# Ledger of designs, part 13: VH-VL binders against Uncharacterized protein B0228.1

Target 1, 207 residues: Uncharacterized protein B0228.1, of Caenorhabditis elegans (q09220)
Amino acid sequence: AVVTPSIENHKMENASVTISKVPISHRPRGFTAGSDSKKLAVQRFKLLISDFLSDAQLSKSIDVAAVGMHKGKSMDDILDDVYTRLRRTLSTKQISELAKAQKGLVEDLDEKSAKLVKARVKRMIVYSFDPAAEQIHKYATRPSMAFALIAETINERFVGSVKDLIRDVLTPKEYDIFRKHYHPHIFKLDNIGNNTEAVRTTTHETF
Key: E = the ipSAE of ESMFold2; O = the ipSAE of OpenDDE; V2 = 0.75 times the mean of E and O plus 0.25 times the DockQ between their complexes.

## First folded at step 7 (VH-VL; framework fv_masavibart)

Design Z1 (from X2 with light chain N33K Y96R; at its last look DockQ between E and O 0.04; V2 from the best seeds 0.00; counts 0 for: pae O 9.6 > 2, off the site)
Fold by OpenDDE, look of step 7:
Structure Z1 (fold): chain C 207 residues (1-207), chain A 121 residues (1-121), chain B 110 residues (1-110)
Amino acid sequence: as target 1 above (207 residues)
Amino acid sequence: QVQLVESGGGVVQPGRSLRLSCAASGFTFSKYWMYWVRQAPGKGLEWVAVIRYDGSNKYYADSVKGRFTISRDNSKNTLYLQMNSLRTEDTAVYYCARGSEYYRSDAFDIWGQGTLVTVSS
Amino acid sequence: QSALTQPASVSGSPGQSITISCTGTSSDVGGYKYVSWYQQHPGKAPKLMIYEVSKRPSGVSNRFSGSKSGNTASLTISGLQSEDEADYYCSSYTERSTLVFGGGTKLTVL
């Protein structure tokens, strides 16, 4: 009597990470779509997210994003569009740096795991920007308003939340490896305030 | 000890060029954004230029744009300011200052003692 | 260039608390916690006293504190001492990816 071990299908309960919808209570304050909203968006992006791209590259990327959001495109499509455009404008150095980071990620995680990590990171970015994109689609009547909304969205709190989310969706090992290859040159993953290296006053206690 | 030491200041005529240097010691120079700030005699502080830790990005004040060039040699732990087409209004003590590690910031925690540049006919 | 506005001078007696204001346009300071304060004694280089509105570097006295309300940042010095007599400058990052300084405030300890 060959006792066929009943493989108890442990139903991996899909822990529905209830991403608490942070109520974006921000009533669209009268966005004075100042001529400088796009510049502000570029600046905030460089300060808080990444300064890997030139101002010109970021400006063009924001154009694509703003138009896409205004038209109600999915954030996935928008990111793909931005990426497609950026690929055409990247310098040799930028391409090399990206390739190096990718290679490193693959070497440390393997190709499959690296791909999954990137996909999860992308998903978190998409998820985080979806509310802003929806607001832009609903309320932005001009591209300039879209720029203003993008600029407002890119703030310390928002970006911090995105970074935390990325950290949360990766294992500690995955995060460390991702950080190793992408931070800070390609992506700023640390909180701006935490990079104050505590001047470890090595009190050389000369015992 | 963390230190910045400026050099290259002096007296020059209008239209001439001058190159300032700032030698860094006591910290990993290649990790920090570096800044030039100047102060005219009896006047306030004026930001002049900033350069990213790897030299890939540079920004200038409008007052010096097109005339000054900020650069760095991380192998020598040295920051530079090439000043061309000098004007009398460029007369100031020039400070090099350390910004934040990897991140661009408006906070400068380390300053040199400054070097005086005098532009006079 | 959008300049940060500071009072030209402030005075106080020893032991008192004084506040120096730094007011910018919404375009200059509205979106970031990037306000710094510097102390400068005559003939000396500036010293960072406060960064990111309210953070204090190591070695800076707890008598110095920073805050922000709207477009105005404030430096408060409590328990005023004679050594606090100096020029104080605020700075902030601008939308144009530049840095601006305030005009400076001369603090006199009476």
Scores: ipSAE 0.007, ipTM 0.557, lowest interface PAE 9.6, mean pLDDT 84
Fold by ESMFold2, look of step 7:
Structure Z1 (fold): chain C 207 residues (1-207), chain A 121 residues (1-121), chain B 110 residues (1-110)
Amino acid sequence: as target 1 above (207 residues)
Amino acid sequence: QVQLVESGGGVVQPGRSLRLSCAASGFTFSKYWMYWVRQAPGKGLEWVAVIRYDGSNKYYADSVKGRFTISRDNSKNTLYLQMNSLRTEDTAVYYCARGSEYYRSDAFDIWGQGTLVTVSS
Amino acid sequence: QSALTQPASVSGSPGQSITISCTGTSSDVGGYKYVSWYQQHPGKAPKLMIYEVSKRPSGVSNRFSGSKSGNTASLTISGLQSEDEADYYCSSYTERSTLVFGGGTKLTVL
């Protein structure tokens, strides 16, 4: 058993942002829509979400996501497209690390519970990004403009709120087990970088 | 038949306590985030509190933090709101509402009929 | 005091279309959050009309549609009927994981 398709889709993050009706005002000066923005999106993804993938793997994943968002595909379909392209580029070491994480998750939960945990995590990623992907479709007149919007969306506040929702859909025990096997190398789950205005709302009082 | 029925409303003096109940039927109660929403007479809707489907996480509007406690008993399919240190500003119809299955959302597809709480001296 | 602003009232004649606006900030309506709309007749509980910005629950007429642009969500009712007279509320989550409603809009069918 190497890896499951569903877990790879959950760890592939796409970002979106709500922009003003005036498209020029939504990004810093010095950005050319396209390749410069993609480099920034790669850097932010590695910092905030995961450093498991190489720059080349992330760059290609962002290409696929940007095209899907521009075309108005659902986040479910976009994640599936990204996974399909990405899986062909995973190294033997990456595959082994994913398999080890999956095995650990199944051992600490049962197979059915492990599948439910991953499905709930994916559900929250889709729920969080879907409306922003729709806004990118509406306002990005070409795929290359989506790179800038993706880079601007991948920020501590938004990514932190997605991580909070992931914690919310799991019981404390399920979250601890998921975190044990996937955090931080495959999927960064902590919001440590600074005390942001993003709210830490989950209370851990049951056991 | 999917149904929510609130009870426990009444007239009380400021500083007193009340406990509201919401009986759920016709659906798997333990899969859903549950909400309390209130509406003062002649006014709009105000979110009060939310509780996670397994009871582990609870969130409150600023206006009620420290005074109100949301809870649930999944074995009895019942949602509760313990309201302490009541104020005249808490006078409202209190609704329980069904949220989404397994995650928080602002989509409440099932509402109870409401129970009136009047806080007056 | 609501964080989401709606007009206090709107009116239209039978058969016309009307639009109710819901304006927030980048931390709620304008952010990455979904928007829902509720209809409330006098003395009744609210009824969900639109969720996830533009989706209709089963049993809600296709005369109701929703959209969002920038910091403003819109509920559009086409083919206005007398039964549409009601109060309408929008809702959204803030970025601080709190839920807010708009102040409400009274729709009058002339």
Scores: ipSAE 0.012, ipTM 0.562, lowest interface PAE 8.5, mean pLDDT 81
ESMFold2 (binder alone), look of step 7: mean pLDDT 91; pTM 0.939

Design Z2 (from X2 with heavy chain Y103W, light chain N33K; at its last look DockQ between E and O 0.02; V2 from the best seeds 0.00; counts 0 for: pae E 7.9 > 2, off the site)
Fold by OpenDDE, look of step 7:
Structure Z2 (fold): chain C 207 residues (1-207), chain A 121 residues (1-121), chain B 110 residues (1-110)
Amino acid sequence: as target 1 above (207 residues)
Amino acid sequence: QVQLVESGGGVVQPGRSLRLSCAASGFTFSKYWMYWVRQAPGKGLEWVAVIRYDGSNKYYADSVKGRFTISRDNSKNTLYLQMNSLRTEDTAVYYCARGSEYWRSDAFDIWGQGTLVTVSS
Amino acid sequence: QSALTQPASVSGSPGQSITISCTGTSSDVGGYKYVSWYQQHPGKAPKLMIYEVSKRPSGVSNRFSGSKSGNTASLTISGLQSEDEADYYCSSYTEYSTLVFGGGTKLTVL
């Protein structure tokens, strides 16, 4: 009597990560709407998120995003619009680097898993920017005011939270692979504070 | 059939008030941005005001800002334009027009037939 | 307010192709991205002919087409017909969350 072990299908309860909507309580203070806010947004983006794109490319992307947010487009649509525009302006080198990263991701995971990882990352970005987009839509009287709000949104705390969220929605393996191919050249995934710990661990082993 | 019908137009003296209505039918009114556009006799089209589908956002042309108020009652499928402190230059056919669902597009696919407002001493 | 400039009038013979221009002067962020075109016959409400520069609503003839180059949008009407005689208006979104119309173009079919 071969006792077939009843593989108890442990229904992995999809722990619905209740992403607590951090209430962005800050009524946009007196937004000096202007060229300076846009520049600040570009700078903060380059510093905190990615320096893969040129200032001109980022500036135009922010224009698209600002207008989209102001009009109340979904962040998903906005990202698609930005992507569509960027595709037209990317250099050969940038295209090559993106292709390389994609290829690497697919090689390490597989095509399906790579796609899912990218989708999850995108979703986290969309989710994170949705509150800001809603505020811009509600309170910005013109697209140019959106620049200030975008710049304000792109800060160390916010970006850190987004990075953490991305890390949380990926498996450690997926994250490591994603980081391997995309960090730091395409996306800065490390928190500014963590670079100090990596340097400390290397110095202790040499003594 | 998708339709917009304006009403409330008439002849008024300068400084008086008038309220226009636009009755919507044949579509889910509560999903759409709605607009008022006017046209003076023999002149071109002029945007007057816009209101978000839920009424939370309103924008006005500078020419009417502070004098006109756009509003809507989604339960009645009706758009309104309260016009105060009317001027002779406000004389026009006033059209209500349907914008896009949820997102603020710049295209109006459905128009009413308009209602004439005449401001004269 | 940024104004859209249109020619006052355009004329053509039946069967010909005509183009109406709409030029913006604005450095508006996102300005003119969603240019629309309207046809208006005398005593009638405007009718949307083109939206988002080049898209046609359902029921609009394929004789109507839209394009944009730089700050100038264009409405092209091919195979001109007598019924095409009307006023045409372009419209666009402004930096100040306003909508602007062109001054209108009277199209005469000769």
Scores: ipSAE 0.100, ipTM 0.666, lowest interface PAE 2.6, mean pLDDT 85
Fold by ESMFold2, look of step 7:
Structure Z2 (fold): chain C 207 residues (1-207), chain A 121 residues (1-121), chain B 110 residues (1-110)
Amino acid sequence: as target 1 above (207 residues)
Amino acid sequence: QVQLVESGGGVVQPGRSLRLSCAASGFTFSKYWMYWVRQAPGKGLEWVAVIRYDGSNKYYADSVKGRFTISRDNSKNTLYLQMNSLRTEDTAVYYCARGSEYWRSDAFDIWGQGTLVTVSS
Amino acid sequence: QSALTQPASVSGSPGQSITISCTGTSSDVGGYKYVSWYQQHPGKAPKLMIYEVSKRPSGVSNRFSGSKSGNTASLTISGLQSEDEADYYCSSYTEYSTLVFGGGTKLTVL
């Protein structure tokens, strides 16, 4: 077999996580252009990442993220912007639940270790989403396109990869403690239809 | 220079045990995820096991799970593979390979020479 | 678990460009996961040729390039030379901490 490459025969892509399924003029499947894009992003976020926040809180957070990504802000700055605006809308119950989770994390670790765990989780989120944010900046010529690109980025495979990286940067003890206090209500750490990841992590694969 | 050197291979009967060692030099061993990869005669590469840079996480291929144990001693810059209940299908050259700093990767830029394990009745 | 599919063999003449494919699934080659390529001469340990889909380690010829589209990664060797005759393997990381290799491709230089 003699194989020669051809530019016309294959579309090649450069390295890194890409949003190859969402071109500048292309819409995600399963909704009409523009009017449903943010609703889909909210639905996917609640399914795959967290149902802790209300639809209104998520909708506003997605607005903030979409504007930041469209303007080309760093993912670090975008997350800080989202958190700053979101924390002012949290209910008394949500504040109490977050405080209880934080207290539990500190009690089971220590204050220094708890801070490091949360910093490492944030770093993996930034690392994972930076390429997607750059693609949204490049392709989102208007706000409605940014919502569609965000919705398409939040999928089972990509979110699962982020969860794998979070597991990599924590020790088994750190992960178990973080999971104990944050999963599933504040931060979903299992993939839909698969609990093997939790079993392998908590039992520490050695037999 | 950066180097990995395996040892401990040999000929054993089915059901017996062997312990492989991999001596690392020329880099900060305790920063790297470390791997065992094997290659049966005339066959392709097969991942066997991986261990996190601090030894806290270990993962195994299904074919060896429950029989093999990966470990490391960061004070001695040494990686180990304890191989119990050996079978004829475990016959292979076993390579030690250096992974990435701090997180898992499929990029192994440093490999040992390999050590041959033959399991024969 | 997922397997990576490579052609069993590929051949080319000196000076030709050749591409070796590595096809997996959305859980290994696709998505966020990186892909690496290894060259192995008989009796030798594998040598890393491409990492992070398309990057070359120091000391690897620029005749070697990598790319990915969907669930398929590709290794391209331009200006084929006799020393390129070897076995080539792709690898990728799956979820749940599993590493997978392709079955290997024997490249023959005619």
Scores: ipSAE 0.014, ipTM 0.528, lowest interface PAE 7.9, mean pLDDT 80
ESMFold2 (binder alone), look of step 7: mean pLDDT 90; pTM 0.933

Design Z3 (from X2 with heavy chain R104Y, light chain N33R; at its last look DockQ between E and O 0.02; V2 from the best seeds 0.00; counts 0 for: pae E 15.0 > 2, off the site)
Fold by ESMFold2, look of step 7:
Structure Z3 (fold): chain C 207 residues (1-207), chain A 121 residues (1-121), chain B 110 residues (1-110)
Amino acid sequence: as target 1 above (207 residues)
Amino acid sequence: QVQLVESGGGVVQPGRSLRLSCAASGFTFSKYWMYWVRQAPGKGLEWVAVIRYDGSNKYYADSVKGRFTISRDNSKNTLYLQMNSLRTEDTAVYYCARGSEYYYSDAFDIWGQGTLVTVSS
Amino acid sequence: QSALTQPASVSGSPGQSITISCTGTSSDVGGYRYVSWYQQHPGKAPKLMIYEVSKRPSGVSNRFSGSKSGNTASLTISGLQSEDEADYYCSSYTEYSTLVFGGGTKLTVL
């Protein structure tokens, strides 16, 4: 339905980001599988990606993702599974906020362009995380070990690189409009750090 | 032919400033994270700073934070290091290095030959 | 974050295999297991030999291999040659976007 960028081109550009920068063989000292690792993944998700969802909603979503990654499902299928289960748990306030963001995106772009923007964002997420999910499948012998590996995958460098790709797949206008309606409440688009500049706040030559 | 060429090194007194430049050629500079790495005489390698391919993110080693500023001009294919309040311990060969396309990494596949900065009275 | 620990020197004879270790600490680099390795001849810029623990850039001999066990990464050079005599540095980055190098290892070919 949507116009999808070439997966091979984006995968080639992102192969080193997701494959080479995800800690494939890494487990931190004090590794504890199970609910402690899931709590860490929830906390990192809220810090780096989004605090729109409740802890319970995120915990459930991570359960679904961990099972999918453990079984070797693609990130496309995992995200669809998460969305399918999550949408039935959204509060009326959350539904209203998502509808408002979508309406704003459509009004400022148009319905076709808004749909393409969201599809491109999803494609960059899938492209960036799919190799990491494959490595989690390879190394997590049970779903509880996947929680720890998910928590370690959600880190500043990796999430920052995915946010960079999202910004790059959109025009400056598309990005500004997407940010206007989704950032920061629904989807955090700024990078974290003492010396981090805001997304799309760069020194541009007008000369 | 992929190349990085540093310039702007020299001998300066403590407290003074220098600006280093790194001219890039043979690749699409604006797609790459760029790094400064230094090496004091007879010592090992020390990372100094990194800048995202579009200039939006910058990170610094603690030893230089607040004194050094990394920047880039993608229209001129040039990386810069503004070095203020120089100290004797900043004496080193300064390398620019090319990181990965679009993402942060420690895989620096292209290095310049370095420029010497000597800070002494 | 702490520097990565490398032996100050290692040596081997031509044709032998040698291994250079690179150990992180659990408090600084325990979260990051990926390591790159650089070769540096005197007066020259470093050259990337290994990235992502075990991958070789184009043009690097398969005599160079990387591995990891626990918190220690290893660079192994098989079929040691006199031109392998150089300083070797490991590097890593952390989830806080900082880079660290090991202290360096001088390889002497006897």
Scores: ipSAE 0.005, ipTM 0.469, lowest interface PAE 15.0, mean pLDDT 79
Fold by OpenDDE, look of step 7:
Structure Z3 (fold): chain C 207 residues (1-207), chain A 121 residues (1-121), chain B 110 residues (1-110)
Amino acid sequence: as target 1 above (207 residues)
Amino acid sequence: QVQLVESGGGVVQPGRSLRLSCAASGFTFSKYWMYWVRQAPGKGLEWVAVIRYDGSNKYYADSVKGRFTISRDNSKNTLYLQMNSLRTEDTAVYYCARGSEYYYSDAFDIWGQGTLVTVSS
Amino acid sequence: QSALTQPASVSGSPGQSITISCTGTSSDVGGYRYVSWYQQHPGKAPKLMIYEVSKRPSGVSNRFSGSKSGNTASLTISGLQSEDEADYYCSSYTEYSTLVFGGGTKLTVL
């Protein structure tokens, strides 16, 4: 008589993890009026990334980006949309400067390598903004909120990390060449902290 | 009752100008994106222009860009469409429509009755 | 601006279910997540029937439903009634922050 041990089905009491409603007390402080957030985004962009574009151009670009993000468009597509729109609004001077930079890049790297460098840089930008885009897509109910999130995303830490990432995905030679042609007029590639080290090295040699 | 009422339509010659108005009532006008949509006789709907709730952002269809200007006076709860350099192809019923509150959407939940603009020589 | 593509006409008998398609292009912003549908009776202003692909405004009959598959959005009208005879337009968003309508579909109830 093989006594089949009655496996007492211990009813695992579903411990209702009372997700204690941590009072999301962090209402993000005073979302300045949507217009202020956009302006802030423009200002931060100019300060940290590039002052190559006019305020009007950047404002429009941010509009396209914000709407694209809100709509759930890919960052790659958003960048393409922004680029397409910008092409129509660029001044002759801006076009000339971009052309010069491109020409220089091609001259130093060749056409194929230059294309690859640009593609890698674009990918790093896309990669870096994807989380922000996703948040905007999920949570932004107003354009002003999208602008605010974009403005918040564009900070020294974030931009610094993007710059570092770009540096990391390029060879030192590629980076130097890219920097030679694009920094600082088209893109600010140097971290704000690195300018202090260059000044320190020059003071030690004079003594 | 939430309502939009267009006015200012009429018969004009090519090259002339016309200004349309849309009076809003029954809702907080200053919170909504507002749109102009037109429909040529026997044809489909065509988006014309959109303006942000605070007037800070405007977009236009390519067909009217440079000729038409959308504006609003939130103190008067009124949307405007200034139409310059009118063409025969601008002949249409023009509708004003309400978008989403503080949200830029392609969905228009409130429409006016429309006003007819006829451009003829 | 490339218009959304709709069939010119669709017909059905009372009580049947019909579907109207709306096909977009790669220039649409955010894909088809924000496709809207409008009903227009002759001599009347359009009425919003569906927004964000599948959402119904208040007061719209549950006989109207929206869906999408790939690059095509669809409006389905179940239990077709004589009052459903109208023109139907889809709309979407473009990369340039502009809006686009479909060419419209005439629905006839036989």
Scores: ipSAE 0.014, ipTM 0.520, lowest interface PAE 9.3, mean pLDDT 84
ESMFold2 (binder alone), look of step 7: mean pLDDT 92; pTM 0.946

Design Z4 (from X2 with light chain E52Y Y96K; at its last look DockQ between E and O 0.02; V2 from the best seeds 0.00; counts 0 for: pae E 15.2 > 2, off the site)
Fold by OpenDDE, look of step 7:
Structure Z4 (fold): chain C 207 residues (1-207), chain A 121 residues (1-121), chain B 110 residues (1-110)
Amino acid sequence: as target 1 above (207 residues)
Amino acid sequence: QVQLVESGGGVVQPGRSLRLSCAASGFTFSKYWMYWVRQAPGKGLEWVAVIRYDGSNKYYADSVKGRFTISRDNSKNTLYLQMNSLRTEDTAVYYCARGSEYYRSDAFDIWGQGTLVTVSS
Amino acid sequence: QSALTQPASVSGSPGQSITISCTGTSSDVGGYNYVSWYQQHPGKAPKLMIYYVSKRPSGVSNRFSGSKSGNTASLTISGLQSEDEADYYCSSYTEKSTLVFGGGTKLTVL
């Protein structure tokens, strides 16, 4: 009597991570000159998100994003537009670095899993910027206002929240692998405050 | 039926003013970006102006900036183009066109029949 | 604003496939995916054929297709028919928040 073990189909309850919409309560204060706002956006992006792109590349990307947001385009489409624009301006070195990261990700996760990880990361970015995009569409009457709102959106708190979302949507293994290949050169995934914890764990083992 | 009907065209002398109207029907006018496009006789299409669905934002071609004013009355489902300081080069068929709902796609799916404006001395 | 560059005329026989090009700059066609195509018959208002580079409005024949590479957008008409004889105009959004049209292309069905 071969007792066929009843594989209890553990229904993985899709924990619907109710991503609480952080109410962006801040009415855009005094709009600085559009050019200054754009520069600020570029600087904050480089500081908090990624310094992989040149100032010129980021400036143009912000232009595309600002226009898209102002027009009421979806953030998903905006990201596609930005990507389309960037592809034309990337240096050989940048292309090589991206290819290397992708290759590494695929090698560690496989092609299907790598694709899913990227898709989830993209979704978190889209989700996080949607409120800002809506505000820009609704209230920005000039491109300069869009730049100002983008610059205001790109702050430590916001970027930190996005990073946390990315961490939460990935498994620890996926996150570690993603970080291994993309941090810090392509994406800055660590929060400014977390660099202190990595130094503490190495000191306890030597004793 | 979704329809746009332009009116107000005619013959005017240089330096004069003219006001065009576009009556919209068959759709919720207040949800759409609206455009003016003109076409000189035997020439191509030229974008003139655009206005947001709520009237809060307007853009103009350089050729008409400072002279033309786009406006709308959503209660009357009507788009307007006030044309001041008219020039001979403003001679054209003027079309009103419907953009996208809430989203500014800059693609026009509905056009009026056009109204002819002739600026001549 | 300088008009987008289109060929003045193109021709084809019934059943053939033809392509109309629309060339701009990185500040318009090359910078954004807001490229549209319009068909205009003599004495008629323009008709939207393609929007957002490659999307077709409802009621537009699948014989019409759009694409973009670099600063050049393309309208392809397959299975050319006599009714396709018209003027065709491309348009693009610009970085100045304006719209620019091409100079137009006259299509003749031979």
Scores: ipSAE 0.005, ipTM 0.576, lowest interface PAE 10.1, mean pLDDT 84
Fold by ESMFold2, look of step 7:
Structure Z4 (fold): chain C 207 residues (1-207), chain A 121 residues (1-121), chain B 110 residues (1-110)
Amino acid sequence: as target 1 above (207 residues)
Amino acid sequence: QVQLVESGGGVVQPGRSLRLSCAASGFTFSKYWMYWVRQAPGKGLEWVAVIRYDGSNKYYADSVKGRFTISRDNSKNTLYLQMNSLRTEDTAVYYCARGSEYYRSDAFDIWGQGTLVTVSS
Amino acid sequence: QSALTQPASVSGSPGQSITISCTGTSSDVGGYNYVSWYQQHPGKAPKLMIYYVSKRPSGVSNRFSGSKSGNTASLTISGLQSEDEADYYCSSYTEKSTLVFGGGTKLTVL
């Protein structure tokens, strides 16, 4: 995580996280609130962030993250914990796709620049999720609330603001190259689909 | 209240230089990506250059790369375009335009009224 | 920068809907969602009507809408009014980190 001048000077007033109410129509019949909240988080992650991980891999990752957030661990430590748990479960195909993306970044940006780009992206994720993690640590008085709060954090508005921040911390050239090698399967960077609006454009007050 | 005002246009001979200014008011200039767009008489719009809100990144159309330099002075709320080695094909109305706050949306919601640059001998 | 392809002109009667197309390549319109539309009346500076393919700035009528399919973006104006008579330009981000405009479309309201 190398600190860059652009990232050090950024203020994210419009990137604050608000936990949104989940409409009852989004809950499957016959499930408890805690149980169906994790399934909702998996569905939202796959829709908004990435299809790269399986449902089982995502479910485990959310468990690890929820425990870390409940314990008050830093987002840096939480991401490290998630990676440590997932690393041994990745398929040969997943490993190959990650290696190809990394190789492409290095070829287009050189090794030093590729490392800096990935560090900047990670720091924007950490910066964006820290307030939500603090809210979960402070207010999740029962286990089912931690999953519900995670699911509510992963929404179009919040994810869009993270994508805006990632674009802002990279030059257009760096962003284009990162996108070329990671988007859409490893990390979705575009606005989703026919029914979804980009959250990043709705977090600005200039339009 | 929000306003962009271009200045520095005029008639010059080919090969000469000219510096355009764009004075911004009514908003926090240092938060916004800023653009130059030109329009030759009777023709369409052509993007010229863009500069990041803090001045750290600059991008140019191929037609002006190496000859034009975009810059900004956030303490004076002013955007600049230094135009060197001018050619008759650079003849246009030059617009200053405001982009979005912090990230590069490449949408221009506020435009000046433009300043005419005529390059002829 | 290569111009995006727009029809040179379109026309429609008051109250009707019209659509203006903007065709690029996978290196611009097809590859990125940074597509905008501008209206320009004679002698005036352009005005932003649509950004990010389909979003309207505050103060722009909901009669204006945008969409994209493949390499082609579209601006649709419903309930056509005489004030809509103007030139319309699309723009797109390109893979070279540059922007490109379309050649412009003159809309005539009959």
Scores: ipSAE 0.000, ipTM 0.453, lowest interface PAE 15.2, mean pLDDT 81
ESMFold2 (binder alone), look of step 7: mean pLDDT 93; pTM 0.949

